# VH-VL binders against Uncharacterized protein y4mC, part 1

Scores and structures below are computed, not measured.

Target 1, 209 residues: Uncharacterized protein y4mC, of Sinorhizobium fredii (p55562)
Amino acid sequence: EDLSSQQQWPGTPLSRVEALAVLQTLNANLLSNASATLTLDRWCEAHRLAPPGSKIVAKHVQGHDKPANVHIRKLLHVGPNEPIVYRHVRLACGDRILSEADNWYVPARLTAEMNEVLNTTDISFGRAVRSLNFTRTNLTARLLWSPLPEGWDMSAELPVSSSGPLIPPPFLLEHHAVLKLQDGTPFSAVVESYTNNVLDFPAPLLYPQ
Structure headers, positions and changes below count from the first letter of each chain, unless a header shows other numbers; Kabat numbers aren't used for antibody chains.
F, E and O stand for the ipSAE by ESMFold2-Fast, ESMFold2 and OpenDDE, each averaged over both directions (binder to target, target to binder). V2 = 0.75 x the mean of E and O + 0.25 x the DockQ between their complexes.
[cut] marks letters that were taken out.
The coordinates of atoms that the task and the answers printed are left out; those that the model quotes come from them. Centres of patches stay.

## First folded at step 1 (VH-VL)

Design g01 (framework fv_mogamulizumab)
Fold by ESMFold2-Fast, scan of step 1:
Structure g01 (fold): chain C 209 residues (1-209), chain A 125 residues (1-125), chain B 112 residues (1-112)
Amino acid sequence: as target 1 above (209 residues)
Amino acid sequence: EVQLVESGGDLVQPGRSLRLSCAASGFTFSSYAMSWVRQAPGKGLEWVATISGSGGSTYYPDSVKGRFTISRDNAKNSLYLQMNSLRVEDTALYYCARGPYYDFWSGYRGYFDYWGQGTLVTVSS
Amino acid sequence: DVLMTQSPLSLPVTPGEPASISCRSSQSLLHSNGYNYLEWYLQKPGQSPQLLIYLGSNRASGVPDRFSGSGSGTDFTLKISRVEAEDVGVYYCMQALQTPYTFGQGTKVEIK
């Protein structure tokens, strides 16, 4: 079906600056809060992405095993043959998926109870491992897409561009983090990606003529 | 001018390994995800692997998962595909492709916007 | 996995006449953002594939106006308003909504 009535940001210079400011606001809010879920609850409500009162729903995705690469194994301080379990979770507000998260963890660093719960239920990872009293180390927090070219704020001159509406890619923001036991041993590496649905609301201002 | 040049294709026996390379030029390599797509002789296209611009994320179909590893060296503008435990059904022309493609001004512009000429891998005894 | 099915598989066309290729997906390719993650590629004989259409209906850079994409959800169509000799080749649809990314089996367009 045609969804032509949905929000699209104009490709104007003003709209591009507004989109960048909004994306960096989301980035800052996610980094300053312990819970991505609570941050997304507020974001969804504030920008009216779903009916009033909608809460983020976490869904564990089955069937798409993503092997840990060499970089992930290095982050987890494990050798090439150490077993690593992969989980994929989607966070949705109403019908919109706002985030997809990849989680690689070392089951030998969890308790038997935690592994059983993670294997047999759709419990959130953080809840399942709560008793580890783990800490989070943020490694990267970057835009995967920018409506303005790198260095735009330092350039004396930018090309004047006229284009249609902004068509953001599927993922706009990516956070990488490592979860650590109380003794500093890493046990989980996460990649949290945020979808273009986080911008699916009208541009804050129309350009005055 | 965007250019992608593959190399490393060879005739190999089943069970062996082979590493393919792709040399990229004409664009800021680290800003783009890169992919490998293959085509068996006389057959259609099959996606093999994608790696993010930073190299932090990799994606594979089940047919090659655990056997193939995509990697990149952004300092050298090079993309690689390490192919282990090769099977006769891996015989194909392997294309290096840029994508997904995101233009600063217009956003998402398609998955594979530029393709190399391909490098032939033949797995036969 | 999302299965992509093209029809016809072989399409002989007289130069200057229109051509139409259908592509069906086993699941909707319409994302909640309102866009269909369906692409069309052309592989000319002896050449590498090239992108023609992205997001269902947007022409890629350098693609002539005679090519157009339409459709939504599970049913998509690529149309060539006036087939030229250089349009001969195999046309593939592809879904870019979710991994694994999957192509249709291809439609061979050839001159009668």
Scores: ipSAE 0.000, ipTM 0.447, lowest interface PAE 18.3, mean pLDDT 83

Design g02 (framework fv_mogamulizumab)
Fold by ESMFold2-Fast, scan of step 1:
Structure g02 (fold): chain C 209 residues (1-209), chain A 123 residues (1-123), chain B 112 residues (1-112)
Amino acid sequence: as target 1 above (209 residues)
Amino acid sequence: EVQLVESGGDLVQPGRSLRLSCAASGFTFSDYYMSWVRQAPGKGLEWVATISSSGSTIYYPDSVKGRFTISRDNAKNSLYLQMNSLRVEDTALYYCARETRYSSSWYGYFDLWGQGTLVTVSS
Amino acid sequence: DVLMTQSPLSLPVTPGEPASISCRSSQSLLHSNGYNYLEWYLQKPGQSPQLLIYKVSNRFSGVPDRFSGSGSGTDFTLKISRVEAEDVGVYYCMQGTHWPYTFGQGTKVEIK
């Protein structure tokens, strides 16, 4: 990838405000909906990141084992010897990876059919466990990058365009959450990171002049 | 002085190749999706190709897929269409067109068109 | 591909009189976000096409208010309340809801 080919968002104050507004719109939509997959389906379609009708597909990444630490086990209400499965997936729309997610789940809290499907297919976790009618508890939501400085809305000086276009890092947002069964029992802890591909479209134009 | 200027149209025999260019000026070229739209003499408009602002996403209709390649050079403010295995039915005036967004959505419209460059494929 | 059908194909109009052009799609253009992505373009004799109306009913910058668009789903209409000499040309509808983008065959508006 040549960095110069990614020059889509100008570094002007207006463009920076637009980029932050768009990024926060995605953040709000992800936080207000139980399914990240469905939110990304709509985001990909709305911003035409792939041909119309494209659905998010989950690619299971092998060789990225991350054992559950004490913190994750505490979030899941399990002892040190309870089996936990780690799953790393990339959520893609067309050829664009929009999200990378770490998922630690307790297979004893899923059905045998769910475990089989998760082990043998590229199904997204949320789709595989849909029949559990689970709820989501958001723990943290962070911007990993901002086009505007901290305190920009509280009298911090806005940056002036001087170095050319915005160059977003590989990841822009990170969410931590716990998924719970109907009775409140946690069964999955997730860390969801969203790539700079979520902004890979032209800066919004308010009016063509 | 916002404009698109196409060049490269010529008379060419079937089976040959031709490359069209489009020079953009007066706007930030790298902010826009760009398209090629053609019009056969005395006929209507037909969409040929679209390329995203970064160049990473490209779309073609089946009629040209595998034969035509759209590309861009943002440093040169230029759009290209490489046409291979040309057929008589590819004879048309080829327009370079700029897509602009509907507010915050990417669903766009062609708000700026070049003058067109004529491609004639004949024996 | 979505077929776009315009009628009439030829529309002779007396100056100052209204004109109406129909555009029908073989599939609904209503997107899941609630919008129909239907545009109207005008190609004046010897000139490149120019955008007239986008998203069914929104006039592009500089387009006179005598032009109006309406419709939803599969049936769309462009109306000119009083045709002027500068309005002669071929009018095309285009859909952007489904890939690939498709145009209607065009309606030629002429004086006399």
Scores: ipSAE 0.000, ipTM 0.453, lowest interface PAE 17.0, mean pLDDT 84

Design g03 (framework fv_mogamulizumab)
Fold by ESMFold2-Fast, scan of step 1:
Structure g03 (fold): chain C 209 residues (1-209), chain A 124 residues (1-124), chain B 112 residues (1-112)
Amino acid sequence: as target 1 above (209 residues)
Amino acid sequence: EVQLVESGGDLVQPGRSLRLSCAASGFTFSSYWMSWVRQAPGKGLEWVATISGSGSYTYYPDSVKGRFTISRDNAKNSLYLQMNSLRVEDTALYYCARHKYYDSSGYWSAFDIWGQGTLVTVSS
Amino acid sequence: DVLMTQSPLSLPVTPGEPASISCRSSQSLLHSNGYTYLEWYLQKPGQSPQLLIYLGSNRASGVPDRFSGSGSGTDFTLKISRVEAEDVGVYYCMQALQTPLTFGQGTKVEIK
């Protein structure tokens, strides 16, 4: 939670609008592209978050099994006793973790070969299930933090300029989606969270008028 | 600015029905998961129901499941709680509350805005 | 159900002195991405509850710095560094990790 080593944005009204615009640009790019990894590769390079040539590295996080709750089971169209497998993956750009993702899937809706590679290797989920020709249904895409108050564009008071910088929380953006087979049957529910490291670059400069 | 105003609380006999309403203003109602939380006189808080922003998903504790139905009308910025087969133990002040955020993993969180509550008394 | 247990249930405090309220959950509230789904609410006499702390340690908008939340796993603490008269009321912890959402029984803070 200590953000003292990160590049911080000023707390001015202009900086807050810029931060919101940047976050919504990331949000739009993630929603409009099939690959979050590719979008983050471009984001990392464009904002110089890691040394030139760095690529996103996916790491499977062990030891944190989260059982599917009632909401996840409803999303997957399964009863309380249907087996569901959980995976947690983080995406890193150099030393910066940009995303953490939770994935719950129904192994009975995958092939035996797919389950084998998911159980025995660090293969990405999308690659393992590529031959399913699945579709993605986005359920939510929301900011977990906003530099501007809710209703700022609808007459809410803007915060006064502060002498201190913006201090974003650990996660700024969260996407919830369901992956579906060609016949519409859901087989995976994902929660993809994006860290404050996505803003770890200097605030954009106001272009001279 | 941001407000939630409950109404519909009344004195009713056991076994009867009652419908509560909550009028929301000052925010984009359809973007928020909403809940009902109750408090029996002199007692603590108890979660009653949650509904997703679209109205497609609803959640209840076992104590009210099958008897209570949460619903919403986003065009009218209104939240409802239909209470059937009322019991004496349902007597409470019923609050309408907004979630600061929700997690599709089932973590409904941070009741950041609360109404003033509407009193339901179930007595013979 | 996740059982939430608070102690003490009654806490008389002299103004200006610190206060500490404990909350224990029957299951861990730690999420795999590091968040703790534990919240603290204050209900002042005759008023609706108000959010104080969310995700274990994050102060809600308008909440003074004298309030702090800490703890992980199953043991949580709400601290008030210097109790003011306006802090009188019943404090509730709540877990949001599992359905049903459950509250502690409440701690009544009053002036001695």
Scores: ipSAE 0.000, ipTM 0.481, lowest interface PAE 14.2, mean pLDDT 84

Design g04 (framework fv_mogamulizumab)
Fold by ESMFold2-Fast, scan of step 1:
Structure g04 (fold): chain C 209 residues (1-209), chain A 123 residues (1-123), chain B 112 residues (1-112)
Amino acid sequence: as target 1 above (209 residues)
Amino acid sequence: EVQLVESGGDLVQPGRSLRLSCAASGFTFSSYSMSWVRQAPGKGLEWVATISSSGSYIYYPDSVKGRFTISRDNAKNSLYLQMNSLRVEDTALYYCARDTYRYGSGWYEFDYWGQGTLVTVSS
Amino acid sequence: DVLMTQSPLSLPVTPGEPASISCRSSQSLLHSNGYNYLEWYLQKPGQSPQLLIYLGSYRASGVPDRFSGSGSGTDFTLKISRVEAEDVGVYYCMQALQTPWTFGQGTKVEIK
């Protein structure tokens, strides 16, 4: 709302290193915790992305059915005819969407009560299935964008500081994971993407010692 | 630095087969989807095939579906295009391209391209 | 298939002056997620294509800020604020919303 300050990261080498460090810190925090919601609650508060006390709100997006393809079915250890339910969820802090997530799950591997709750309420998936005491297997955790070129730490030429400000693309980070029952049976495959809103705060100022 | 080097282009008669290769270096090949895009002499760009990072998702336009097969070998950092039943209209410079942003089925950007390998189909 | 139409086919420009290229799609490229799945590529003489713009308006890594993409739905524009000699080449728009991915016919930018 306030037009007095610009919240862009400069394209200097230092700013690019800072942006990468921040993005990798988020990446590490997300991978070390089972709950993306809790991680994003802390991230939003720490970086003042919304007014103090704001909490992540999960919104289930309707109208976008994305059937499980052969790869998803292989990850879930199901045949071509096994029913799979698709969910799309946005995680928002204040008015900022921080995450877009796709979830494919096998309803036959959940209790009837869990399926009812997921079908009739806006509860988060992890909360609805918490009593399964599931484990998470991370398959990939990749940067969709980097402020520094590939190989920057190994002989790649660094960007010139005269480059314009950093313009992060809409999505910066993507995680693929499988959720498994106690016996190792997979029951959910997730693709979690994180938006450029996760970097929408002023670049920190660092000085040489 | 990202490098994509195509090879295998040749002069070949209609109805024959040809296999193109693309050697990738300077990035984690197994983390990216890859594509082939062609350009007929003096003409525009035409997408030919895309393969996902794992090889599980593959896409073709109708013009090559059933005749061309895209594949990859992540252990060798290599991409391939097997072209069967070649036609004169398949004559083109064939580019290997890396896809950076995948937002679901069919949503890709070609952020790095090789130099291309020329395929000429003529009697 | 989504048809992509560019205009003009040829665009002679004076160095230092602005240039604009139009791209039209036969159907909307605006996804329900709010993004336009349109890209712009530049092919310099004798070189491979390079990505300039993705998702309608975002500049690819290393692309100078004199390049900008705009538009939504079916009508898109690539603008070069101050054309330089190194900007000569053929510009292509591409839709990435649905397979098959399709390119426009290209616009050749050349110095007057």
Scores: ipSAE 0.000, ipTM 0.440, lowest interface PAE 13.4, mean pLDDT 83

Design g05 (framework fv_mogamulizumab)
Fold by ESMFold2-Fast, scan of step 1:
Structure g05 (fold): chain C 209 residues (1-209), chain A 121 residues (1-121), chain B 112 residues (1-112)
Amino acid sequence: as target 1 above (209 residues)
Amino acid sequence: EVQLVESGGDLVQPGRSLRLSCAASGFTFSSYAMSWVRQAPGKGLEWVATISWNSGSIYYPDSVKGRFTISRDNAKNSLYLQMNSLRVEDTALYYCAREWGYRYGDYFDYWGQGTLVTVSS
Amino acid sequence: DVLMTQSPLSLPVTPGEPASISCRSSQSLLHSNGYNYLEWYLQKPGQSPQLLIYLGSNRASGVPDRFSGSGSGTDFTLKISRVEAEDVGVYYCMQALQTPYTFGQGTKVEIK
């Protein structure tokens, strides 16, 4: 698997704990911000995933429409005939894709200027609608992969230290959230997945040289 | 503290009408979908109707479709169920329930105490 | 309509022993978003129903960790690891994948 070669983290118990701690740090940082773009800007710089000064670039993936189903419509508090726009966005740091996101939003709950920007540019959704001063309700925040087995902190047997390097899958985290106007009206439902590129840096060294 | 208080249940003859009310307090009523669920004496639960926060989406099972109408008045924090052409099999305790749709699924996180409707000749 | 079938319908248990309730749906409750739209409710004698589990396996606020939900698609299980006297009542599964929402017929848990 090509993606596994990007991440040279050892399979030792210490390395596995470090990987989990790093992944949970990202998870916590993402949950504490209304916009993932700002968190990923800092993450990219701090872990040197791209040359210094690189910023997250949003790429709107066109050509694939994923219509809102009845559950998304209920989540957005809209009737069966209310227009909903689907937007698929990749957030990249340099040439590394860090996130793939599905977004369903109610254009009638945005300004005309916001709708035009979202239709004509690659701007990230959070940047485009920032002036709404919206709140984020996190519905789920799930690790799709863990370097340590379930129950590792409760007496589960850990892998042998001589095991090979970690082989994470393409996606490591998945967040489901709804974005709300200040009056509590929902206007966007998002599913945000984070790629194994978020761990594409050397395992931390905890020992003095 | 979330509270849902149903009223309007009564003894009525078949073919007549009743209107049930549910008074909501302790939360922003206009932000939630609301539902009616009934339970015949000694029997299980049966979903009766759901209405979205803005009344834009309304759903019924076939057993009541065309006879019952769910509605809401967000200014009064009130939910209603207009029941027409009542049948003996509509006899049940009618619960008002708040529907939480924020987790890509609909579930009833708060229920009222219910109001009894008896349809008997 | 989605038919929901529970088994057993009556479950006498000794306090401290485990209990398991099965719920089967006539069609898959697994959505393309990865969630199972299956819920469990408890109705204690003389009380209104209360939510125990939503989206297949998530415990509602205030629900003790002795309750767990599992399963996917058409087969679901509610487990109580150690039944307590306060757990007596009728347990219902419900699907919320599509309208009409449908409940199982109920499982009565009582002390033997």
Scores: ipSAE 0.000, ipTM 0.447, lowest interface PAE 14.7, mean pLDDT 84

Design g06 (framework fv_mogamulizumab)
Fold by ESMFold2-Fast, scan of step 1:
Structure g06 (fold): chain C 209 residues (1-209), chain A 122 residues (1-122), chain B 112 residues (1-112)
Amino acid sequence: as target 1 above (209 residues)
Amino acid sequence: EVQLVESGGDLVQPGRSLRLSCAASGFTFSTYWMSWVRQAPGKGLEWVATISGSGGRTYYPDSVKGRFTISRDNAKNSLYLQMNSLRVEDTALYYCARDYRGSYFGDAFDIWGQGTLVTVSS
Amino acid sequence: DVLMTQSPLSLPVTPGEPASISCRSSQSLLHSNGYNYLEWYLQKPGQSPQLLIYKVSNRFSGVPDRFSGSGSGTDFTLKISRVEAEDVGVYYCMQGTHWPYTFGQGTKVEIK
């Protein structure tokens, strides 16, 4: 049996508006709250993505090496030869991965102790660098997928309602940010992506079937 | 118009297996969470299993965890309950129910089938 | 598990008179999303259960307005303002806040 046929959201105009509203609600909550983890804890419970009481678990994924490009180095105010360390972290609710994050940091801007714990343990980045008393600057926040066409709110025609169910791609939202020391020096660049599991619950039905 | 019809209930010996089916009609099956609820003769209601619309999440009470498996085939508008290692205590009328608790518009178990009787005895 | 306790277990009622059923939970049913997932179901003799009330006080479609629910946290009440012959059966409260989902023992409403 083909599991892709089990998508929950119909492709009707109403369902598409609901999906967009839900995604933008998540987007707004993530941008307006200091902690993505706490926002996802609430999201997971509200939409019953895992058994009640489940909390987000951070998983440091090793073996994935994604070198910093010229753009990342410019964001971090470092030259082409400055060492940069890459980390990949997944945030999971139960067995569902809700977020995957790429993190590039400048080890020379951390203490020796911070670098040691980041290299030898599965500690979260924020916890390891807590004593830096850093600030976050959001650079971009975008939907990677839209159930409605561009200009839908400005008279663009909606998709045909019989087009079949919505099939969201693997990632739906992406945030780019830079973490800065108290003096404004950047020390980490992050790209946080949110998976289609954030929509893996029944479409809200505002009408009877 | 909205209807759930269970089948598969039978008389079976302890330790054996049974598979129950529930045929759904009159609504978009894939958008609803579905549950099984049982009722022993002359007793009250007991929740048995819940499955999400996509089939990606399943939930069970300890009394059946590891023995029962809930599943669905959205292309066939069908819900299933695979019951293994059956015990006399599993004797009950098994109801299929539509469960929409993932939304604040959800009405919980708003539609129920007629039930299918499972009798476990030697 | 959350224990759901109903009282009374047997409730004979004169036709046209009011009836009230209590349901108490061993833990708060307030979910982190702000709702109490407390439902009331009616099982008429020989029939499947049917939903009467969801999220404490919301009547399901087609349910007569003589049925009302109230309460919060751990104490909940179902009221029938004027009991009719059609209302006989066993009433169950159920909580959907905590896994596993649990039902009360049932209250049998009869016409005296």
Scores: ipSAE 0.000, ipTM 0.434, lowest interface PAE 17.2, mean pLDDT 83

Design g07 (framework fv_mogamulizumab)
Fold by ESMFold2-Fast, scan of step 1:
Structure g07 (fold): chain C 209 residues (1-209), chain A 124 residues (1-124), chain B 112 residues (1-112)
Amino acid sequence: as target 1 above (209 residues)
Amino acid sequence: EVQLVESGGDLVQPGRSLRLSCAASGFTFSDYAMSWVRQAPGKGLEWVATISGSGDSTYYPDSVKGRFTISRDNAKNSLYLQMNSLRVEDTALYYCARDFVEYSYGTYDAFDIWGQGTLVTVSS
Amino acid sequence: DVLMTQSPLSLPVTPGEPASISCRSSQSLLHSNGYNYLEWYLQKPGQSPQLLIYLGSNRASGVPDRFSGSGSGTDFTLKISRVEAEDVGVYYCMQALQTPYTFGQGTKVEIK
């Protein structure tokens, strides 16, 4: 029955190590799979973030226009005047948003049918372009927050222990990737951020049974 | 709880029309693609139609293309299958199924929730 | 259209013994993203089909860990490590790589 609870991770050294281990496990699982949806679906189920049987739902966020900057155009191998379309998507498990993603794509590198479907329906981008048999190139994957300081496992001094809760920022992980056609031509650049809801479950209890 | 309930199955003569309905509850209906899958008595499963979450894209196998039309009313959480020019070989239990989990870059397509089915019998 | 072929079509099993069902596709179901668009469904007597496995090897929510899917390209296997009485029914594979979606003819698992 206890499917939702108000969770706060303690600020103790053990809790900090647990939080970091959990975040790095998610990071590794996301990088080892081509589908963030599949990874998050399993994560949601494993940590009981939503009622049993809940699936990740992708919701397009309209009204957000984020023009492609010079860096994105460089990643896509396009000049300053090439049309680029922007999409913003949230991935939710139940009522918890686990990810927010930005996607910039070059419509000239899609088929006319794909562009029509993307322009006239709410079809998912991945489904619309599936027949391109594209590949994903991961560029960066980083923690936006760490419960322990850099070098904690070597020689960095830890702050004074606290039993007060950890206060993660809104986003904990960020991945940058490029989607490429079979001939290597890039057609989409993505920035995927993961929210602090991915840690919204009780800190593991490490007591012998 | 996620639930799909079909209705509209009946005994009809060849050449006539029939409309099936499926009522969805327990999830945001417009976020999911929906499908119809049929099963002739004592036989295997056969995919009949799929419709996107918005209703703007539809897919059919050649066996029903031009005769059947899948549609949805997202305000009513309802899925429909309009079956025209019915043939004896269309006799089957018709299942409503929830289809795709939509995502911007990658999707896994699976019929993860099924209704109980509604029986359509086409005979003279 | 992609033709899906299952074997065996009938599989009597003793409770507690393992069971294995094969599924072959006439075309590769492996996408360039590394996933096989193959699913397994179970239809228990008098019930609606239920999803067991999606994307070749991923177990659906609520499906016991004694079920596993494996294979790639054109050859796939569903394994049940220790068959229980509740596992009786007809098992279907399905390809979801392209429309029209096509099912195998089904494998009937019965307890002997």
Scores: ipSAE 0.005, ipTM 0.504, lowest interface PAE 10.5, mean pLDDT 84

Design g08 (framework fv_mogamulizumab)
Fold by ESMFold2-Fast, scan of step 1:
Structure g08 (fold): chain C 209 residues (1-209), chain A 122 residues (1-122), chain B 112 residues (1-112)
Amino acid sequence: as target 1 above (209 residues)
Amino acid sequence: EVQLVESGGDLVQPGRSLRLSCAASGFTFSSYEMSWVRQAPGKGLEWVATISSSGSTIYYPDSVKGRFTISRDNAKNSLYLQMNSLRVEDTALYYCAKDTYEWELPDYFDYWGQGTLVTVSS
Amino acid sequence: DVLMTQSPLSLPVTPGEPASISCRSSQSLLHSNGYDYLEWYLQKPGQSPQLLIYLGSNRASGVPDRFSGSGSGTDFTLKISRVEAEDVGVYYCMQALQTPWTFGQGTKVEIK
């Protein structure tokens, strides 16, 4: 991915603090809300990442099959022969992809109707399984990139100056979670990665004049 | 730093029961899968049991299935192994081992305790 | 169950010389995700086992670069480019592809 056409943030200390604050705000909002789609919809609208009136569209990427490994099967409490279905989903606002997610689920723990719509339509997973009243257990929430070094608020050395703008990698955040039925039975394992497009807006200025 | 301290090993007669404990510190215990691995005197390593972070999923090899029960108390950062119907061949040093996060990477034991010795003899 | 077989079982080495340990599995450890679910552990005399290599070839944190893992599927090798006195101990391979997790019988590395 080419970052040269995006809104680049300055590499100054203030800009780095602003970028970290913005990323942690997104991280906190994603962790505190049940729906990544709704969180990103608000984010896209608030930061004007797409034309007015745009909303998040979940695009089911077909043609990719990533079998569940032993870790995913452990997370889902299933044996080696239990059928597991893999989905790859992109959450996009306009032409900007904000998230790429891997989802492995146990079809035997869904209703026949849910499996039918997931197999035959481009419905979002969350919408299809809404009536399960599931809960989400977050396992990890990682910053894949930070504009400031770890320990920056303590005694860690800070960059004295930047020779150029911040150049974030393709993915900035990664969340691992498991979705559970009301009785605690897991039915879906998800790995959600968030792209550098979440920062693709002008750096905020505290004093715009 | 990560520390795992086993206790409860003893000399017991065949057919008796024994409970091992492992006290964990230095990491968020409730977030990790935990295992027991044993080593008979002068022999190699043998996996005994694994328990998921919540305690809801448990794995055993056939050699101990039905006799041993692994459990955990996340509020106390403690792992347990209840051993029933002990046999002479269960004599071994029993290690508590920390697994990696269940889905980040293939399961591997990144930290091991010192071990607690269980001797089963008449 | 997956049977793990190591060779040699005993390996005397002169300090500074290379050492090589083989591990063979009864079935492929290569997953469709492209990773080999094979690990190497070292148990020094009187100590607990410690992780050396995971996913066939990745060194664990703090493991010197003189250790390297290679191989795929059913045949794996652990190499030590220059054996040092602190490397003595028993080396075990382990498969983590499916339960029950199984270890090789161990290879004892000794200084000649």
Scores: ipSAE 0.006, ipTM 0.438, lowest interface PAE 13.2, mean pLDDT 83

